# Miniprotein binders against Peptidase M20 domain-containing protein C757.05c, part 7

Target 1, 375 residues: Peptidase M20 domain-containing protein C757.05c, of Schizosaccharomyces pombe (o74916)
Amino acid sequence: GPLNFGYLSWGQHSILEQDSVQLISHQSLLPAGDNLISLHKSLVEIESLGGNEVNVSDFLKSYLESKGLTVELQRVSSNPTVRDNVYAYLGSQRNTKVVLTSHIDTVNPFLPYYIEGDKIHGRGSCDAKSSVAAQIFAMLELMSEGKVQEGDLSLLFVVGEEIDGIGMKTVANKLNADWEVAIFGEPTENKLGVGHKGNFRFDVYAHGKACHSGYPQEGFSAIEFLLRQCVKLMDTDLPKSKLLGPSTINIGTIEGGAAANILAAEAKAEVFIRVAEDIETIRDIAEDLFDTEHSEIKVIQYSPPQYLDYDIPGMDTVVLAYATDIPYLSDRKMKIYLFGPGSIREAHGPNEYVTFSQLFEGLNGYKRMVMYNLR

## First folded at step 24 (miniprotein)

Design fa6 (from t1 with I5F T15R R22Q)
Fold by ESMFold2, last read:
Structure fa6 (fold): chain B 375 residues (1-375), chain A 89 residues (1-89)
Amino acid sequence: as target 1 above (375 residues)
Amino acid sequence: DEVEFTVTYNGETYRYYFENPQKSIYFILILLRRIARRGAKEVIITVTSEDPEALERLAEEIKEALEKLGYKSVEITVEGNKVIIVAKE
């Protein structure tokens, strides 16, 4: 039997509140043809596992051109596979006040599209093809309403977010388009992301001189050195962010030594710091403690905290637990938002989905965010 | 029992918040070492705390560190729940 979940079947457009949207969607016919739900289905059914994005890029080029947009494919790599970002805008003005952006790759493995109740299942149905579809329809609806013209709004869809970030990195370095506002799409449960903590992960290798433990003056214990330095680190308070919360230190593993009666010649620790503020000074602390004549550091991960704009009235906010492509653009003088349908909790798992209401609320949210910033 | 540090040098101001005033000093000393190595001629540190004993100790530790780093004029001014430390070459 027919289900009625689409905006095209409702008596009122994307402005409806969630409760009133549910009432209207239960009372009307399921939309057909070219609509938000059918676009989302097309995107999800196209396999675009990271590194294999060419088919979804080609689909988007054709689809967006059919809607009257100018579309540029930006080649990010051709070996071993062709991987193209998609940049679309009205007319010939490549610089726009606002850009709506998200990624078109998905994590492994591919999961087939299907609908069950109010849930739309499939790999990428939430992360991030829900944002892609909602952003496209936000632009199309604003165009049809006469609220967007050349120079106002563009769409940017990138490859590789889930694996290597090469898509947005190539945009930052080579696209040569300017924006005043970027609205990034990721699953935030349709709340404005306020930011996320940084990640500083490093290994420490300590070196000593082995000798019998009964004659410790003949050697130097790598374990004792490493333990003392780790205690100094743990006894150091690190900055907190009023918005993001405290920095945290985790000494996740520690190992060393050969036997109980031998001073340890070698020791190792793995350290993970969640950074609320000033990753540079935190790195200086790690180097002061661990880059010494008795030890060295190997940096595994070094990603600063990110703060975002969240100034749109009436929208809830959330602190993010995950990283995005945003840092590639964070050094530009612009406003940066993060917002999108669905929950990250379901997104990378074996049962990924987004709900119909989340998609339409996302569409409404993007339209609201665009109009707020075009004032 | 929070503490706030405001650090101004080369025309820029940075703010830091910590939960434990006494355990914050190592971070601040490492920051000041970097500032001095980068050749800042003047550094202004404002320490704000509801704990007056922590405020006094932090101010003296910061002054001693700045003198060790080569700042020849280090003046401390108390303003309510704030201490202002001005270091000059």
Scores: ipSAE 0.697, ipTM 0.941, lowest interface PAE 0.8, mean pLDDT 88
Fold by OpenDDE base, last read:
Parts: structure tokens; sequence; C-alpha cells
Structure fa6 (fold): chain B 375 residues (1-375), chain A 89 residues (1-89)
């Protein structure tokens, strides 16, 4: 008789247990009313990508005017979009002892605001709308405490830091306001920046003569030349700063040639030096190595290292490896501090965040810094 | 061993710190070339190192560089772990 192989129907128990992780809408945990967290949320929810900052500048104008501040919009550009810096102060005194300043533009792409535990996520939640919110509340609290008067403190929020610094360049050239102290807001993990390394970025183009690799005497390898010059650069001991640490050299890209059996007629490298000391001599080294009969150099970025003030007792310090808008105001005879909530390691990332504690610590930090410099 | 290098010209003094004396020579040569191009008539260099062999080598290379740059008088003085080089046009 035919052996009836009973097809054991393995029951597909679809464990479609949608564990509805109740996204407890953490919106209900935000303190009701106008506070640091609600302002920070409002700023982060407004898209302000570099070149399209109009909505956040208009928001800030309206918000700061509602707080009884005098607000100036400094027009940076009108085409293709309106771009305005925001300058705010008490009464009629445009010159103040201290200015709290940060940028209101963000990198691409926009990321929506959301809360995850103690983390506040969104584009600009850390870089730098955390600093903007904390600086505003530092001024507002100091005003309410009677510790800041007309001529003591102002707020300056600029556009286009993340692109070309056009906002702060426009301040430097056209705002015609004077300060004794500027406090820049960037993510420093609530530590005082002692300085930041300079940026020297350049492209090298090497030129050779192609020939058959079996007869190398009939040609000149652009690749071999470029490699040897890059090794000379990497083997150069650049002076270290006692404050900023060492200069670092990155050969970020290398390309060239056509085939293994042909000497390369063309080669290219992209180089980035983080400069701790003497950018002028480092440039002269790059020119000596790469401005030759066989190569040319194209400078992409040239910004010297910046040394900062960090003389505030009982605040931790940090060395920064990124650029800021500070160089555009460095010709002024004023103290310059760099401080803000959040970590630069989370800045520009897909998971950019600041913590609630970091925001409140940032607020208290700015208050401390202002009160130290008003003494 | 850390090398401290100072250079004084046109009434200004600059101080540098290097970790590798041998690999610092190229930077120093490029620096001196710029100083000479700026018309410095007198250049005073100090090099401090706990490595006497590195100190001697650096002093010799710096002297040769200054002579090649057109300085007619290059005097070297050794003071313990410090070398002083005075170059005049």
Amino acid sequence: as target 1 above (375 residues)
Amino acid sequence: DEVEFTVTYNGETYRYYFENPQKSIYFILILLRRIARRGAKEVIITVTSEDPEALERLAEEIKEALEKLGYKSVEITVEGNKVIIVAKE
C-alpha cells in the first residue's frame, strides 16, 4: 500500500507580535511654557540649512523682541534668499562689554526633532542651536536677576558659518559694534576652548611623460614623483604647539595613471593639514615640495590656528581640531572664549543630539562666563 | 627628546618645539629661507636639546644653511645643552 507521507504542515506562527513600543510621546514630558527646552525645540524644528536661514532669523527677531530686547537684522544677502544676522541688546547701547554669539545655520540634511531618553535629537540640536538657546536664556536669566544692564551684554546670531563664514564676515566689516569680550557658542562638551588648529587644505597635480614600463628612461612617472614628495611631507617634523598639540597631515586621496605597464602621465593627491603652529612655514614647505617643474599646488583652504582666552577659574579646558567663525573677529582687541553644550563628535552626524543636562550646564556656563567678565 | 628652537630677527623672537631633531631640519631650512628673503640682517638662533649628537648635527646644518643664504658671519657658541648661532650679513 502507498506510504502516505503526511505533509506535516509546519504552522507558520507569524510572531507578528508588533510590540507596539508605545512611543510615549515624550512631547508630554517637555516643561510647559516658555523655557530653555521649549526654545531649543522651536529652534531645532525650524529648518535653517546654510543659505536658507530666513525662518530662524525671523523667529529669533520676534522671540527676542517679545522679551523686551532691541533687535537688529543685519542683511547679509537678498538673493537667492534673504539671509539676516540677528543682533540683540538692551535699550539703545549697541556697544556692550560682552557679546554671546553663535551660528543659526546648519549642515545638510535636515533631521527632525525627537527625544530619546535624555537625548534631544535633530539637525542643529547640538551644532549650534543648543548654544543659541543657552545663550539666550543666560541673558534672560541675568536680566531677570538684575545682574545685566544696558551696555553689559548682547546677543549675536550669524548665518553661513557651516559654508563660508559670510555672516561673521559681514559682522566684522559692517555691523560697527564694539565688544570687550566675545563668547562663541560651539559644541565643546561645556569646556573652554584653549584654541583650535588651523586648516591647510590643498590639491597636488603631478605631471609626467607616459612610456612603456619596460623602458622607464623614455618617460617620467607622475605617480612616483607625487609619492616621493608626499613621503617627504609626511617625514617632516612640524612644530608642535604646547596648547594645541601636534600638527597632523592627511593624504586624503591619491589617484593617477592608466595601467601597470605604462608610466603615469598624470597623478593627483588631496592633502589636509591640521595646523598647530606656523601655517606660513607649512605653506612654504608645500610650495617647495609641490610647486615644481613636475607639479602644481592648488590651495583649497587656508586658515591659521586660533588661540583663545580660557582664564576662567574652575572651568575645564579643551583643545579643538575644527574651525570656527572666530578668525573673522581676531583682529579686534577683545577677549575671545569658545564654549558650548554637546559634543563635536555628534555634530554633522545622522544621530546628532544634545542631552538635557548638557543644555542646562551650558546655560549655567554662559552665565558664569558673563559674570566673570563683567567684574 | 624634545628640541626647543628659537629664532630672533627684526626685533621679534619665535619659539618652536620639535619631537624629532633629524626630521625638523627641513622645516628649519624653509623657515630660514623666508627669514633671509625678508631681509633680516641679523639672525639669532638657539637650539636646546638633551641629545648632544642631535644638537651638534642641527647646529652644523643650520650654519651651512645660513652660509648658503648669504650670511657672511656665522658664529656658534655651545652652552651645555644649548647652542647659540649668530648670523650677520
Scores: ipSAE 0.652, ipTM 0.926, lowest interface PAE 0.6, mean pLDDT 90
Fold by ESMFold2, fold request of step 25:
Order: structure tokens, then C-alpha cells, then sequence
Structure fa6 (fold): chain B 375 residues (1-375), chain A 89 residues (1-89)
């Protein structure tokens, strides 16, 4: 069938450009042409900055119901705004073998939709409304081809991924649906994400007793204690992952003391460890070194490494540099994939876009992943 | 010069890779301390390295640590580029 490259788009931004491209009066007929590109346009043009997702949720409910799907809105919050997750499936079987999932919120600020050459611009055009649109059409095309039936496949679109993760957290705790495979949509350049390193950040506060430096036996230097413990940490090799690469240790800041001739009564360090493996043992090391009579730790971030499934033949892989909602479902007994159109380098910035080919390749990728997991 | 550890306890096996064999021991000792405090009755550690001096040193340090942690039987078996350490309470 025909590709939609060069198809005239219509939206809030593109109204000013309509006279240059075609003579269609209201441009309303273009959104009624129900295809991947027109759905993507509709999604991107609906502002869904984090915390303001209700309009895109309502649109998706109506759209998916019009395609014969059963749709549940899962209320995440009502105050200060209504925020609903969207769960859709065929018939009445809420548990499915595979779920396609992504988020429907975007980062700030809103950017208008427009097409320039082979690029589709707009806030969320890549992250993650490209995945949302591609996942929807993957399901619709598989339904039309007779390749999926009730109980095979569902769609799950969540709010809040970019700000607080509350959408997927609410799914994990309260949706009460079971899946054997989850396919998460995020910009991976249409490659299977294999995982990312964890983050362990903590502050160390060391305490001493001030005295004149000529009589150090009368005090205890917080700086000297902290330095010794930091060196021991830096001299410790941490596990590497053949998949994710090495763990790394960064003593990002260190400070303390009052004057050169006074033993330091206080010292502080800020430590950031990129974790390749076994964050629990790394935390035990930090506690052994820094949770003592002379110091304590304040944990700022404690996020383990995330490993994913990537066993689908014919698909390239990538190690991710960013976090996702996946950890909220990581304690479930299922396969978890990550895949989606576009590059994270273009996402979140002032010039976000996805290309037409990336969007269609993403659609085909989702269809392949679903069929692989239903076989 | 890399080193691989596998650690088996309570029916599960965990693998660890390190860039520097000499600097890996502190991590392993902290891990073993936690395993012992959680009551593991048997721990099996396999150390694999192309550096035979590192293998011997690591095996002896691990054995001494396991004995200090209260394991009554700690046996070392050498098989080519690896050593196997079995600790039983």
C-alpha cells in the first residue's frame, strides 16, 4: 500500500502554511483519512504536557473505541487535574499475552506540529507519541490481517512518565491485568534496548572535633577521615557488565574545614556511582565505609541496573542512556522489551522530530515483535 | 587482566566480572559477609582468571574470610584457569 510521505498535514501550526501547499478549504478531510500519519498528527497536536494529559486520554478512548476495542480509563488522579491511563483490548478478555505500552505525556514546553522535508516536528513527535501511534497501528493492522484475536494483544498508555511515573506505578498496583510480554515504546532508533546502568548517588557527612593543628591528639579531623574512606572506595573495583559496561565511581564534590591551622570539624562529599551490577553489595560497601561513628550517608538516588529482553531475530540492539517506566513492572514474571522510533538525542529538545521512515519502520518493528511473541 | 567470580548459595548462581583482580576482593568479601549473615549453609565460589598468581591470592583470601565468617569446611580445588572454593557450615 501507499506511503504517506509528503502527505499534507493539518494542525494548529500548519494552518498558516496551508495556502502554500494546497487548495483544500478547511483541511478537515485530512484527519478523517485514518492512517498512521494522521493519527500521529492528532496526538502531537493535542497538548499533553506532564500533568495535563486528560485531552489526549479522552481522544484515545474515543479513537480506540471507534476501532472496535474495549477501552478502560484508569483514574490516576483528579486533583489538581484529571489524569487517566488508557487500557485497550479486544472483547472482554483483559489479560493478554502481549501488551504494547508507552506514555502519552510530554516534557515542557509545547512545540507546534509541522512537517519539513522528511521530518515531522512537534513536542512529543518522537518521545513518545511516535511509539503510541506506531503501536496503535501495529495492533489495528494485525487485527485487519486476522493475526491477533481476543486475549492476544492489548494497548496500555500511561500518564506522567516524564515527571513522576505515577501512571505506570498506578498500573502496577491497581490495574489488575496480567501479561506474558510487555513491549515498551521509547525512542531507540528502532533498535532493541538491552538495558542501562543503575544510579547510586549519596552524600557523606563526616564529623570531627576541632583543635589547633599543632596538637592533633586533642581532636579528630573530619577531612582526614573522609579522604581515607573516599580513597578506599576509589581503590575498590566494582563489577562490570559485558552488556552494560563498567561500573564507575565519581567523587563529584568534597569540602570541609574552617582554616588551615584548625582540624576540620565537618566534611562532606557527594558521590555518584554508575552501577553495572549488584547495587545491593555496592550499597553495603558504601555503608561499611561511610555509615560509622564518624560519618553518615544520605541516599539521594538508588536505582538498580535494568536488563531487558532482546532476543528477536533480525533486530539491532542498543544500550540505553536514559531511564523508563519499566522498573515499575520489573518484579513481574514476564518478558520486557524496549523499542521505538526516533532518537533520544532529538527528544526533549527545542527541535524535536521524527522522520516518516522512522515512524513506518517502527510500525513494522512492533508488528514483528508482537508476532514473534505470539508464535 | 580480568577476573570472573561465580557465587552459588541457596540454589542460585550469580556471576561477577571485574577489570582488576587485586582490587576486586573487597567487593567479594562484603558480598560473602552478607551471604553468611543471611544464614547460607553452603557457598560455592568459582574464580576464573588468566593470572595464576591472582587466582592463588584470591582463593586464599576468600578461604580465610569464609573461615572467619564461621564456615567449618572450606575446600579449594584448582582446575586449569579457575579455582573452586566450597564452604560448608
Amino acid sequence: as target 1 above (375 residues)
Amino acid sequence: DEVEFTVTYNGETYRYYFENPQKSIYFILILLRRIARRGAKEVIITVTSEDPEALERLAEEIKEALEKLGYKSVEITVEGNKVIIVAKE
Scores: ipSAE 0.692, ipTM 0.937, lowest interface PAE 0.8, mean pLDDT 88
Fold by ESMFold2, last read:
Structure fa6 (fold): chain B 375 residues (1-375), chain A 89 residues (1-89)
Amino acid sequence: as target 1 above (375 residues)
Amino acid sequence: DEVEFTVTYNGETYRYYFENPQKSIYFILILLRRIARRGAKEVIITVTSEDPEALERLAEEIKEALEKLGYKSVEITVEGNKVIIVAKE
């Protein structure tokens, strides 16, 4: 039913205080028992900074088993720490039509859980433990409603998304489970992601020959070479995508040289290209410009642009400015969606939060997306 | 001043959009170099632009590049704001 002024608007988990309006402390707003909010709290309170995910993996195994799911821990590394992906499903059928998936690691540093007004704060409260909690409860509610059975739906939670992507890489290579539809959870403000640009990040190391600047014919300037090649790159129009927008080139840092009166023997640039289309040709351009007798290139990141499915009626869409683990599965013949609570603007910062309404809207969105794809 | 560029070889068509025709030439030439190195026997290109002078210049630069890459037959056909370039080994 409708709630009057003085209460938080919580969907089916509302706490109603008829005939009174009071300030409620953040802890008094927490529903009792086992529910979406309590699960989200448990997840956020477990530190799972990238590389230190074992405690959240172990928690999820125990929690999901207590709900009657079959749970597999997939070991991705044991040294220096144990890092396990979590794969869960009904019964014994490991292949399911739909998988709900997100990551369980967070960026640095850890931030404690607390509630302030309608906001749930903490490291990972938005990115991506809001998606994890909402996906779990989407499955649990659909099970209790009799709408999913063995073979319909699974949950996949991976480590390392924010640092090295090793969790989803290991899934792609070694889990040996098949899906027709994957629904990835990341902060999209509860809109269907239509895609995201790729990332091509590389360093350039230029080499010259030092000499007094009054006799430049005796040497070769690494700085002048690097500057000319960077200008050629910046003056190249890269393809745009009608859906994703333009590719962008950023020369993020540039450095070199020893003194004003000496031709530079060494120079370096760090380059970051947001790729709308055809990362292969963009790499060829970078190699043509920077893999020469005077320089070499070190590739740091090479991730193609990703296009997604967004065909669910009545759901709003958004173009994403960030990359995900999706490319590790993009070679498979399946539908791929991206959807989740909260905004990336809050997600990696010192004031990370998700709102109660975003979390419940996310839960309902995942249920809708699952049911659409099981029809 | 948007340019639509398509290239078809080995049964597949690839489509590109550029904002600046003058600055897009380097990307196009690097792409064509890779296509030729992969041994494509026939390359079919369309270039669409609302700037007819830019369209003509791009077409001639593409033809010259294809000839330097070893295509012995390079034919240009103009259809309104579109140019079709067919290159054969």
Scores: ipSAE 0.662, ipTM 0.925, lowest interface PAE 0.9, mean pLDDT 88

Design fa6 (from t1 with I5F T15R R22Q)
Fold by OpenDDE base, fold request of step 25:
Structure fa6 (fold): chain B 375 residues (1-375), chain A 89 residues (1-89)
Amino acid sequence: as target 1 above (375 residues)
Amino acid sequence: DEVEFTVTYNGETYRYYFENPQKSIYFILILLRRIARRGAKEVIITVTSEDPEALERLAEEIKEALEKLGYKSVEITVEGNKVIIVAKE
């Protein structure tokens, strides 16, 4: 009897057509013109991986100048690429009561912008170009409402948060602007951060001696050494914070060796500890384990746990399991808030997204926070 | 069982909470090495745990560590679920 090949073709076409029709229908619901959603789209569509932020900083300069702001580009690096922080304010007063700040760099890989139902996808759609867009519109709306004047509010967008905090370190050391309040934008599910864990990121390089695996006594395995030291680290009970929860250890990468029948001459691991308590002792542990005759440690990031302001009535609070650029400004006598649209749980993932509602709620949140601190 | 560890030196008290007393020893040893390097003449430690065997083991390990760090007097006092260790140069 004739194999009825007809039925399998219709099922696959119907799912793809339904998904395509849903995508087309949601594009028609986007507000026309220059708005929060269109700005967010423009930001997300610009690739800004850590170390390659020039296009988004140049975009932001042009955009914010078109809105009547004074914009400064603070040079962080020029080689191999230009990396600029963006600082924007009204008129000539560089010192402002409040600064809205976020980062414009993103993690790898780049992910294209697309809409799925109520979700806006793309790299940085949540972390943290959602905060950047919402902070910009918070300033623009408050300006249009006559609620902010020169010296009240500024915007600060930094590079390299996701890597080493070089952007905010450059702000701390060289921008020479003062604020009474800083509002940091990160994915907090539109809740006030009460604090965040510290970052201790380091690379371990283990060195061995290659030999034939049948004669292991003639060599030293860098892999075996690295694994044993990593197990010792992972088996260490690090102190928990009652506020921030436990410290967490991630062995994020492991590489080394040449073949199964050869002892590894070289091995490497990249380690990330989210620090709840006592980063100095945790560093001393890493040095005791990995600064040896057989290994070296390279510190990539070192930022302590941070406690935050959360004194705004009627806003929910959250504890954050990740660090931010906040520690680089902690020496300043100012209030520090952490707030932004989206969830950090969706950040860095392959399906990173923010919802339309979260963006608008984020905008309103920033406006509320600014107006509370201008009182 | 949560272990509360406190250390007092140079007029400051630090408090730590651990979930596994056996796995906390390495952290404590590294901490004590730093305290000794900072020239602390007196170190007062308290350990609180509902596991008496874990408490005894921690107290012994801490005592041995302090002795190895050059503290000549290390006194242990047991008060129920709490051990107090006083080390002096």
Scores: ipSAE 0.665, ipTM 0.929, lowest interface PAE 0.5, mean pLDDT 90
Fold by OpenDDE base, last read:
Structure fa6 (fold): chain B 375 residues (1-375), chain A 89 residues (1-89)
Amino acid sequence: as target 1 above (375 residues)
Amino acid sequence: DEVEFTVTYNGETYRYYFENPQKSIYFILILLRRIARRGAKEVIITVTSEDPEALERLAEEIKEALEKLGYKSVEITVEGNKVIIVAKE
């Protein structure tokens, strides 16, 4: 008879090692009470898309007044919504040696606040409500430490940076406050900006004549014209700045035509040049290429490169490839710094975030910068 | 090789750095057109490059551009890796 080798069923000891990885709900690690993280959360949870900043301005007024600051709301616009800059200082001295400034508006769309590990997500979590929260706590901590007095430090939070700079333009023209030093808050990975490249943004509209592609002499291709002029632009060596690096050209959009067998009657490109040097000559190049019998240029943004102060010992420096509200105050005889937590690479993205460490490093950075400039 | 370009007009000197001499000429020509439109009576240009063939080509193209812009006297001086161009109305 066949020897029934009894298959010893090795009992699958499911070692359910319930390693109860206590998911220490990161929610329980948030310091209780009014702190940097809770302020940052409150700011990020308030929707403040460009042109609709009223709720965050009103929040900041109430919050800063509760901290014993004098707070002014500077009216930028009343229609269609109220838009107010927030200016805060100690006592009655509106002129201060140092101002900490950032913007409170955000790009579209709104993104909800949430935490993922060490990352704080949400629209404006990085750009620039991280800077706003860190600047506020820098002032509050320096006040509590007795390191700032009336006339030493103020806070300025502006609207509409992401749109047209109307907030800072209104400061420049109407606030009538003077500063020796301005510290701008933008996501710089907690490094001092040595400068930022200028913005030259323009749209090109090319106009042609449609015809059958078998008889190209009877028409003019707007697409072919636009492509040849764009190649000529991209093949131009623009001067590099030793400080800011190279200028960069992005043909961000291209559209036009109707079908493969028809010469295109219309074409459009949207162009963005990050300008390291001589924006006037770069504009003249764009006009020479695109203001023609077959094309027109529409300037969307024109802002020159900005050189910044970075003379603070033991802080890392960075070159920035984006523009800020700084040009609207550059006519003033003051030092201008650019610094803030988070990366511009994560700004405006669908996964915008700042880390807890970056936010606290940002706070300490602002305190250091203020104390250096009060010496 | 990096090209250093300087232009002096109306008592001010501007410095530019280019990475590609052959691709820089269009920028230089557009710049010179603007300088001429501003009524600069004297234009002093210096070009420095370690590529002697690129330096010679740039000097010739700059001279021709200045002549076309209406400068009657265009003098070129070569000093090693540097060319000096003086244009006068």
Scores: ipSAE 0.647, ipTM 0.924, lowest interface PAE 0.6, mean pLDDT 90
Fold by ESMFold2, fold request of step 25:
Structure fa6 (fold): chain B 375 residues (1-375), chain A 89 residues (1-89)
Amino acid sequence: as target 1 above (375 residues)
Amino acid sequence: DEVEFTVTYNGETYRYYFENPQKSIYFILILLRRIARRGAKEVIITVTSEDPEALERLAEEIKEALEKLGYKSVEITVEGNKVIIVAKE
């Protein structure tokens, strides 16, 4: 036809026009009134790129109050912009047995809302406004069915998950609410997340003494030292997890030296270990090998593996390849679940979407998880 | 050929799985060094492997390391595919 089939011409010019026409036509056929799809649309249409969440927080306060919930806005920052977490519950009991929680910020850039076939497109349509909408309607439906009362269930929506995690950090330190169970929303294809491996990233700086390579006794080679220690690391088997799989070691970069005829005075490696178990002992190994009289280590990232609860009968499970803000709550004595509509593979890309069926299945999944934990 | 270690000290038990028995020893020795530095008076290690030769070698290496770390009594008991090592100050 008349459209170029190249990625750029297809996506930027013709797709937007087609999607705009589809959006207008499809919107006239949406169910009228207040429902899961209309809430999801409202959330996605509100830009909430990380750092710019005030409008979605204010919308949620008004919306949830209109449904009879008590809503607290927790101020995370006021400058340069107002950023508020949203905490909602029935009546006056702030402590609840179960909390449904997700984030209301999105990654860059903003993408407009539109419907194409069974797909609902837009920035945040999957990650994580699909979870937000489904969690809200799970609570509203359980309330309407008489299945939850004051003290049973709350909603917690945080800012900043995609950039700095400050929303959940502020919750952990200052909200002062107690829960027995937290159900986090992220794209898991409506499967229970069982956990994810940890990340241990560090740089090694090796130090030597330069000299002419013909007289090596006059110096000390930083490169030779670093290579030998890196081989020792790679030859060390690290623990595996039957649930999360093996730990892995990656020496991502290695560099050093000035010239072929000079012993290297300096060398550096960048190391990334995906941790299945016992990050503390793995760090001890790294320090034993690299924190020496000839080298030092600079820790860039040190996040332990996260294990989650997945004990709900009849629900499929998945091992996650991505990190969440769950670790801010992981030292509390509580059950922690992870579950939500859609696929992470589409979530941060230029064609983010969630399907109608994924949203409704997510809603039903959240209701099931809440009822299981209230029994 | 996998190996499992359980390590018990101060009333807590930790379990580790490795794909390569011989390459797992460095991790275990570093772990034991930390346990000893933290003052554990008794350490119990159970090693489980389908490879009897690896099991025997690992037990010997662990016993030697525990003695180097200052444990005066290190007893080894063999039970089928398991070796139980009990170290006391």
Scores: ipSAE 0.718, ipTM 0.946, lowest interface PAE 0.7, mean pLDDT 89
Fold by ESMFold2, fold request of step 25:
Structure fa6 (fold): chain B 375 residues (1-375), chain A 89 residues (1-89)
Amino acid sequence: as target 1 above (375 residues)
Amino acid sequence: DEVEFTVTYNGETYRYYFENPQKSIYFILILLRRIARRGAKEVIITVTSEDPEALERLAEEIKEALEKLGYKSVEITVEGNKVIIVAKE
């Protein structure tokens, strides 16, 4: 029939997006209205590429207030656009024993929401709007079950995790809320993250004196010096962590020289060490080998390994290879967990998705983690 | 074979694990150099390995390094698959 009268049909459906999900997905038997899947859809459909998070922050403020929570928007930046963290809690007690936290920005590019079989596709559907939605519903369900009260649990959603970490930096410095336990949401396949290796990245610049290769006594080869020092590094075993696995050394690039018949006046190497243990001694080694009369070192990245709490009985664990916002809070005396639906392997790619079962199991996981820590 | 080092100084104990005993020594020597430069008066190193040749070599190298770093008393005790090295100023 006539397409110009379709708006009446929409007005008679209480929530068109949820009805569309039910008509298309294996979730068609789920109640219409406000549920985990509809919240997740709303979040994913709001574009929040890093630096452009204001719409998702405003949505979360309205949504969480409609659930009876007190919501603070923490201004992080206003230029070129407004960027607000979202902090929510019951009543007026803004310090809580447990905080559930994740980020609301996504990587580029935006990918549209759609459901195919058991998969929910879209940019941020896994990283990290799945964690955001699951954390919110973990709190809402625990509230309705009478299991959390004022002072027990809060929600913290930050901007900028994928680009600069400014959201969590601002929390650490200026939110002035205290917690005993933080549960960070990132894709861990619904396993407790035990930690991740540190990163020590540096460049080495070696210096020599050019001369014709037939008269090597008249010069000093930067390449030969650099190669010998790199061999010493590669011949050194670095500590392993029983939890995180071995430290690894990668000499990722090496270059130098002008021509085959000329001793090299200059050489450079780029070195990346994944650190399992004791970054200070590893740096001492690098300086002993490369901060010399013939070379210098330029540190590009220096971040120690991060260890997390994983003491919740019966939950599987995983070692993570990716960075998080956790270091901004690691100085505090509190327990820190990392847990969330989906796999990082899909999260930043062109086919990002989370499954329905992963999302619901994530919800149940967050409820379990909260209850364990409120005991 | 794997090697474990336990290094105790100033009342604190640090544990290190390596896959290759022969290649682990440089890390340990650099660590000991830092400990000595920071003024530790006593250092206790326990080396644990199922490789007896590695234990003997590592103990000898560690003792020599500690003596060069200025420790006047360096005593080695062998206990099964462990070697305990006690260095005093």
Scores: ipSAE 0.688, ipTM 0.938, lowest interface PAE 0.8, mean pLDDT 88

